# VH-VL binders against Probable complex I intermediate-associated protein 30, part 41

Target 1, 227 residues: Probable complex I intermediate-associated protein 30, of Arabidopsis thaliana (Mouse-ear cress) (q9lqi7)
Amino acid sequence: MSRFRSLLQASVNATKKALTWNVEEWVPPAEKHIFKFHSKEDLKKWHLYSDSEYGGLSSASLEIPDKGDGSDCTGVFSGNLSVDLSEGSKWNISRSGFCGMRSKKFDGFIDLDGYDAIALRIRGDGRCYISTIYTENWVNSPGQSEDNSWQAFVFAPKDSWYTAKIPLARYLPTWRGNVIDVEMEMNPGRVLGMSLSVNAEGGAVGAKSGAGDFRVEIDWIKALRLP
Short names: E, the ipSAE of ESMFold2; O, the ipSAE of OpenDDE; V2, 0.75 times the mean of E and O plus 0.25 times the DockQ between their complexes.

## First folded at step 23 (VH-VL; framework fv_ifinatamab)

Design w4 (from t4 with heavy chain Q106N, light chain S30D; at its last look DockQ between E and O 0.30; V2 from the best seeds 0.63)
Fold by ESMFold2, look of step 23:
Structure w4 (fold): chain C 227 residues (1-227), chain A 123 residues (1-123), chain B 106 residues (1-106)
Amino acid sequence: as target 1 above (227 residues)
Amino acid sequence: QVQLVQSGAEVKKPGSSVKVSCKASGYTFDHYYMHWVRQAPGQGLEWMGYINPWSGGTKYNEKFKGRVTITADESTSTAYMELSSLRSEDTAVYYCARDLWYDYGNYPAFDVWGQGTLVTVSS
Amino acid sequence: EIVLTQSPATLSLSPGERATLSCRASSSVDYMHWYQQKPGQAPRPLIYEASNRFTGIPARFSGSGSGTDFTLTISSLEPEDFAVYYCQQYSSTPYTFGQGTKVEIK
């Protein structure tokens, strides 16, 4: 399966392109809040999923921890990745060892036309996570009403707050977690929702991988127009 | 326990439409695609299309030339398939079947099917 | 459109015998599945992704193959195994089924 290897290569290529951007602007960059993770109400916009829905043993939670009277609160996406399956189930290992959080579909859509990147403010565990964007097509085939998914890796450094800036161009079209080789363009003007997921297979070289606990704190998700 | 329960058999005249329902229970409705597959008497299985209940996005078999419409109502966990301009050759058992939607790895095929709905088109 | 051709159309065998069912695709398929169907019932999933058994499917059922040639094997037929078997590709739309192989007694 070339799923994660393809995402890794695309992530490296997109990062290299992003590092060559050198545009300065005296006006602050335009930002658009997409999600906040500051209250239990904010977390109600998300549904959890895992391989447990099909006999796996992975578990996930999304909570606002009680930090007392310290002001800022952040959402914590955490759980355990297991490559094991329930008794009497025979599934390919690749269908096991994953957890995710998927937003509810936006009311209508959000329009990210004119933005260059998705930014996530996170404090992680050293694992590589997968960011997914769901969009409508630019133009549907006659008689069809299709939508698409787009995926990119996001590294979550251990124990430090980090703003991951993921160029929209780094997101690759996927079908059921596999990069498809058809030339497609994302329709950033019709974003239907987003997800963040993690799996035991891992991601970028040097990132933590494998079964076991995972934990990432999330402050917010924004779209950015880079200067 | 996961169940897909379909509406009852229907008898329709040529040229009319039929709308079959498929009520899901025992799982999170918008975590799975819902497919529709039909089977004419004594014949094999024919895929008609699917809906993603989360987005409302659909994909149809072009063979039906726009006669099929698949919808979903998340609040009732129910999917619907409507077939218009009915012909005698549309007489078949119509099945709904679910398929896991997630962003990682290989996916099961149609792991749970409804009991089927016989639609008879006769003049 | 990927066309799936199953052979034979009918396989007449006795309980205890080995059944070998073939499915040939017109182009390469990554996601080939197998279903069993008895009269008046919905299809029952047997094998996913060519070789993996669904939950509750007995070990006498096995699948193999890749690319364009796939096989379902029932190592020792039981009375409840006499049914129609369909292969199905899930690699590209429209998703398609083979025309079926009927496994019948005698």
Scores: ipSAE 0.646, ipTM 0.797, lowest interface PAE 1.4, mean pLDDT 84
Fold by OpenDDE, look of step 23:
Structure w4 (fold): chain C 227 residues (1-227), chain A 123 residues (1-123), chain B 106 residues (1-106)
Amino acid sequence: as target 1 above (227 residues)
Amino acid sequence: QVQLVQSGAEVKKPGSSVKVSCKASGYTFDHYYMHWVRQAPGQGLEWMGYINPWSGGTKYNEKFKGRVTITADESTSTAYMELSSLRSEDTAVYYCARDLWYDYGNYPAFDVWGQGTLVTVSS
Amino acid sequence: EIVLTQSPATLSLSPGERATLSCRASSSVDYMHWYQQKPGQAPRPLIYEASNRFTGIPARFSGSGSGTDFTLTISSLEPEDFAVYYCQQYSSTPYTFGQGTKVEIK
């Protein structure tokens, strides 16, 4: 009778040891690096877009300026927002004055599950920018591979480095650049890419808005676990 | 010049599949959704679905009950529409048409269309 | 799905006459577009967002409406305007078209 009990106990103990995989080891790091803007290679991960593709006159650039002082180089997203339309354009838009940069699609997915916020290290011009997260929404749309977009405003203070932290819960579902009223949850485990955009209409109350030059320097984008 | 050029006419048997191509030129391919719309002879227009070439994300008209598959190849700026389990009722001209992705509250309709591809399903 | 009903099905008019085409939606639509299609050709966009003309579209074409009722007007028909016209809603999937209105010469 004694030998059978010992084998059962050994199996239970082995199963208990296997189940005591320290849940603590599965805690993602406090921060996850997503993008850096320190080299030309880093910038190749981004594509620019503007209303100029459809009859607008806005322009954008993404560059790493040579500071010549040996200081750490950061990316600069800058340009001009125009609310004017090209005369005689074959393209028709009723609204102009927007620019953006969108990342290339990730090879696979970025898993932001377990993170609470997106953080951007930026030095801005006093404008509000729009952070967009693109996700594969297999949870809310089973059997369809439709991607979803989620947007939140990010204020970029003028002339000072600022770490903007945007809780994931503040991102709103969007369709065609507009917030939509849907009961849908973000799937942070399946992030396809991100974008940063700016428009002349502005964002937050008190922020710089309107046509004209825009400029934001970007150091990095990370996901953060909030304490 | 912005252009969508579709593959040639197809004749198919019932139960088979057809794959129509749409090659885009003159613009940034992944900045636009690519839609597929069909038109049966003497009938109206029917939206089939679209793809975001950037993400590969698709949306389909449920009426096709999973028979339609839309794909895109960014390297060739070509979108594809495959329709399986073909029926006589699938005889139609199939069109690709683009739609601007990031238009910031602009909705300029389907502004550029392919020339259409006739698919005939006959026994 | 949102069903779009166009009326009339056929409109027989002479050159120089005014054409009024209606498109009614089964539910409220935020974005309505109009297309022209001639025989053997792909649809051509005419009006976007209910009332905006595409570049190159003559001023005789105008769109109006909101909610569930939309109208395309051709103030004075030209010979080249005899075609089929479709409304399209772009508010929700599946995107749907009206059944079309044929404008034909009387």
Scores: ipSAE 0.825, ipTM 0.892, lowest interface PAE 0.8, mean pLDDT 91
ESMFold2 (binder alone), look of step 23: mean pLDDT 90; pTM 0.930

Design w5 (from t4 with heavy chain D30E V112I; at its last look DockQ between E and O 0.53; V2 from the best seeds 0.65)
Fold by OpenDDE, look of step 23:
Structure w5 (fold): chain C 227 residues (1-227), chain A 123 residues (1-123), chain B 106 residues (1-106)
Amino acid sequence: as target 1 above (227 residues)
Amino acid sequence: QVQLVQSGAEVKKPGSSVKVSCKASGYTFEHYYMHWVRQAPGQGLEWMGYINPWSGGTKYNEKFKGRVTITADESTSTAYMELSSLRSEDTAVYYCARDLWYDYGQYPAFDIWGQGTLVTVSS
Amino acid sequence: EIVLTQSPATLSLSPGERATLSCRASSSVSYMHWYQQKPGQAPRPLIYEASNRFTGIPARFSGSGSGTDFTLTISSLEPEDFAVYYCQQYSSTPYTFGQGTKVEIK
């Protein structure tokens, strides 16, 4: 009779030990680094795109300027937005004046489950930029694409470093830059990549808009748990 | 010059598989969806599916019941369409076509097409 | 799936005449495109988003419509316009095409 009790006690103790896995250890850190913009290697994780691919005349660059002063180098996303179209363009776009940078696809997924917001440390030009999160569609949604895109505006104040915090709940489902009317929730556990873009039409009321030069310095992108 | 160049004509037996290639040039391959569309002789156009070369994400026409597989190789800027369990009804010209991708609220249709690949399924 | 029905199946006209092609969707679509296809060639895009001409498409081609009813109009047919025309919806998967309208010379 005694050996059976000891095995049951061992199983209960093993189950108790498995249950006493401190739920606290499952709490993700308050911050998760997603991207840094401190080296040329960091920049290689990004690709540029613009309306020039479609007959527009906008241009963009992503660089780390050599400040020569030993200060921390940050990435600079800059260029020119043109609302003009190339003469004789083979492209059929009716609108121009946009540029963007998109990350390479992650090796696997970034899990943002348990985080509340995306944060960008930026120094801007007074324009609104568009933050996009790409997620894998794990729910067979009748969406336009297998992958989902989620967009939110981010204001980049002129000449000052600012940490923009965008709650994940503010990201709207989009198709090619248009908000779509779908009952879909973001799956933050399966983030494929991100983009930052800017267009001449602007975003928020009062922000700089229109054709012309744009510039935003980027230090980092993180996910945050909000208190 | 922007172009899509497809592999040559194929003759296949029923029950076999065919893999058609579509090589893209003159543009950034990962910035565009690649679609496959077929056309049976004297018939209309039928959408088969697409791939996002950037993510590898695919969507298929359920009509093909899992017989179609679309892949992309970024290193060669080439998309592939494999159709298995071939039937006589699968005899068609198969086209690849790109779909412009950008986040600026425009939908410019399939703007560039491959020249087509004839696949003949015969016993 | 959204079924697109084009009418007429065949349109026999002479050069210089006006061609009107209809495309009806089984449900409302937000994005309708038109393609031209000549024998032995791949389809060529003509109109995107119901009413926008593709670059290089002559002004004689025009598109209109919304919801379930769309129209392609060729104001004055040129000899090179005799072809098959397809409408396509890009609103939901599976993306579907109409069965085509053949514009032939009378």
Scores: ipSAE 0.801, ipTM 0.884, lowest interface PAE 0.8, mean pLDDT 90
Fold by ESMFold2, look of step 23:
Structure w5 (fold): chain C 227 residues (1-227), chain A 123 residues (1-123), chain B 106 residues (1-106)
Amino acid sequence: as target 1 above (227 residues)
Amino acid sequence: QVQLVQSGAEVKKPGSSVKVSCKASGYTFEHYYMHWVRQAPGQGLEWMGYINPWSGGTKYNEKFKGRVTITADESTSTAYMELSSLRSEDTAVYYCARDLWYDYGQYPAFDIWGQGTLVTVSS
Amino acid sequence: EIVLTQSPATLSLSPGERATLSCRASSSVSYMHWYQQKPGQAPRPLIYEASNRFTGIPARFSGSGSGTDFTLTISSLEPEDFAVYYCQQYSSTPYTFGQGTKVEIK
C-alpha cells in the first residue's frame, strides 16, 4: 500500500471528525419552543372559549400581569367554571362547566418528529387541566383532509412552578372531547395547533375539581427530546 | 342572533358547477363544524360533507366521487360548497348546518340550519 | 352505511291524538336525532341522543329507544305539529337520515 493512500485516509478522518463536530453543533436542541407567554403579543396566538358561547355561564381570561422590571412576565389563564345554564336559553349543550384556550392554527404545521414529550411550565391552583394536540391524519382518504385530536391530563400544583412533562405516547385519541376506542398513532410530524382547557368534572383523584375559580400561570410550552 | 344565511337560488346546465355560500353570524365561526346537506324534490335528506373552519380539514360523502368541495373563510365567517360536473339528479335544496366543535362536551347534532338554496339543473 | 327506515310513511291524525313514529337502523346507533320539517323550511331539531329534547321543544315531544329501534312520540298533537319528521344518525359517516314520516291532519 502507498504512503499516499494512508495520508489521504488520515486527512479524511480529520475532516470527518471536524464534520462530526459541526454536525453536533447543528443538531436541533433537545428542546423546541412551541409557545411563550411573556408578552401581550405572545397571547395573540390564542383564542379563549367557554360554554358561555351557547348558554353556559363560565368565563375565561388570558392576560399578562405587570411583573415589574426585574422578572419575566408570564401568562395567566383564569376564570370561573359554572355548571349552571342561562335561564330561557334556546341553545342546548350536552355539558357545561368548561373553559379553554386554543391556539390559532399554525401556518402549515409544526414538525415534532424526533421529540418525545410536551412540556408545560406552569404554576397552578391544584386543578387538572387538559392538554390537546391537533394533528393531520397519518393517512388521509383520497381527496380529503381529515384531522385528529389527542388529549392528556396536566396536573397544575398549587402555588409552585412545575414543569409538566407529558410523553407524546400518553396522549389519547379523542372525538368531540371523548376518548375513542380505536388504535390510532399520533402523527407528530404534522401538528396543526394546541389547546389547554379545564372543566368542573376535574380529571384525577386528589386534584381540585368542581365549579368555581380557576387560575394557572403559564411560562412556556416546549417539545422535549428526552435523554 | 345566531343565524346562517345562504345565497340565492340558481339554475344551472348539466356539466357546469355551482358554488353556494353560507354566511354565519352571532357566534365564533371556527368553534363549529359546518356541514352541507341536500334534499332532492320528493326525497329525503342527504349528507354531503363537512369542514372544520379552524383547520380547513374536510370529510366528504364518497357518493359524490370528488365532485364536492367545501371551503371556509374565517375572516368573513362564510362557508362554501361547490358541486361540479352537475347532473339533473343534483337538482335539490342545499342546506348548511352547524355542528359544535370543542375539546369538551361537544354537541353532536345540527342545531342551526341555513334557509336552503335551490339549485336546479336543467338543459 | 347505516340505513334508517321510518314507519309509517304517513300518519293521519286529529289534533289531540297521540302520534307514534318509528325509526329502525340497519346497525347499532349511538347518536340518533329527530328533526321536524314544515313545507318550505329547513329541518328543525327536536330530539338529540334518542331521548333528550332540544331547548325550547315542548314536553309533548319525547324520544326513546337504543341500538337499532327508536321511537318519537307526540303525546297530544297540536295544529303546528302536522309536518314531516326525520330520524338521523350521527354515529358514522356518511351520516344518514330516514325517509321521513308525514304527520297529516285527518
Scores: ipSAE 0.574, ipTM 0.756, lowest interface PAE 1.7, mean pLDDT 83
ESMFold2 (binder alone), look of step 23: mean pLDDT 90; pTM 0.930

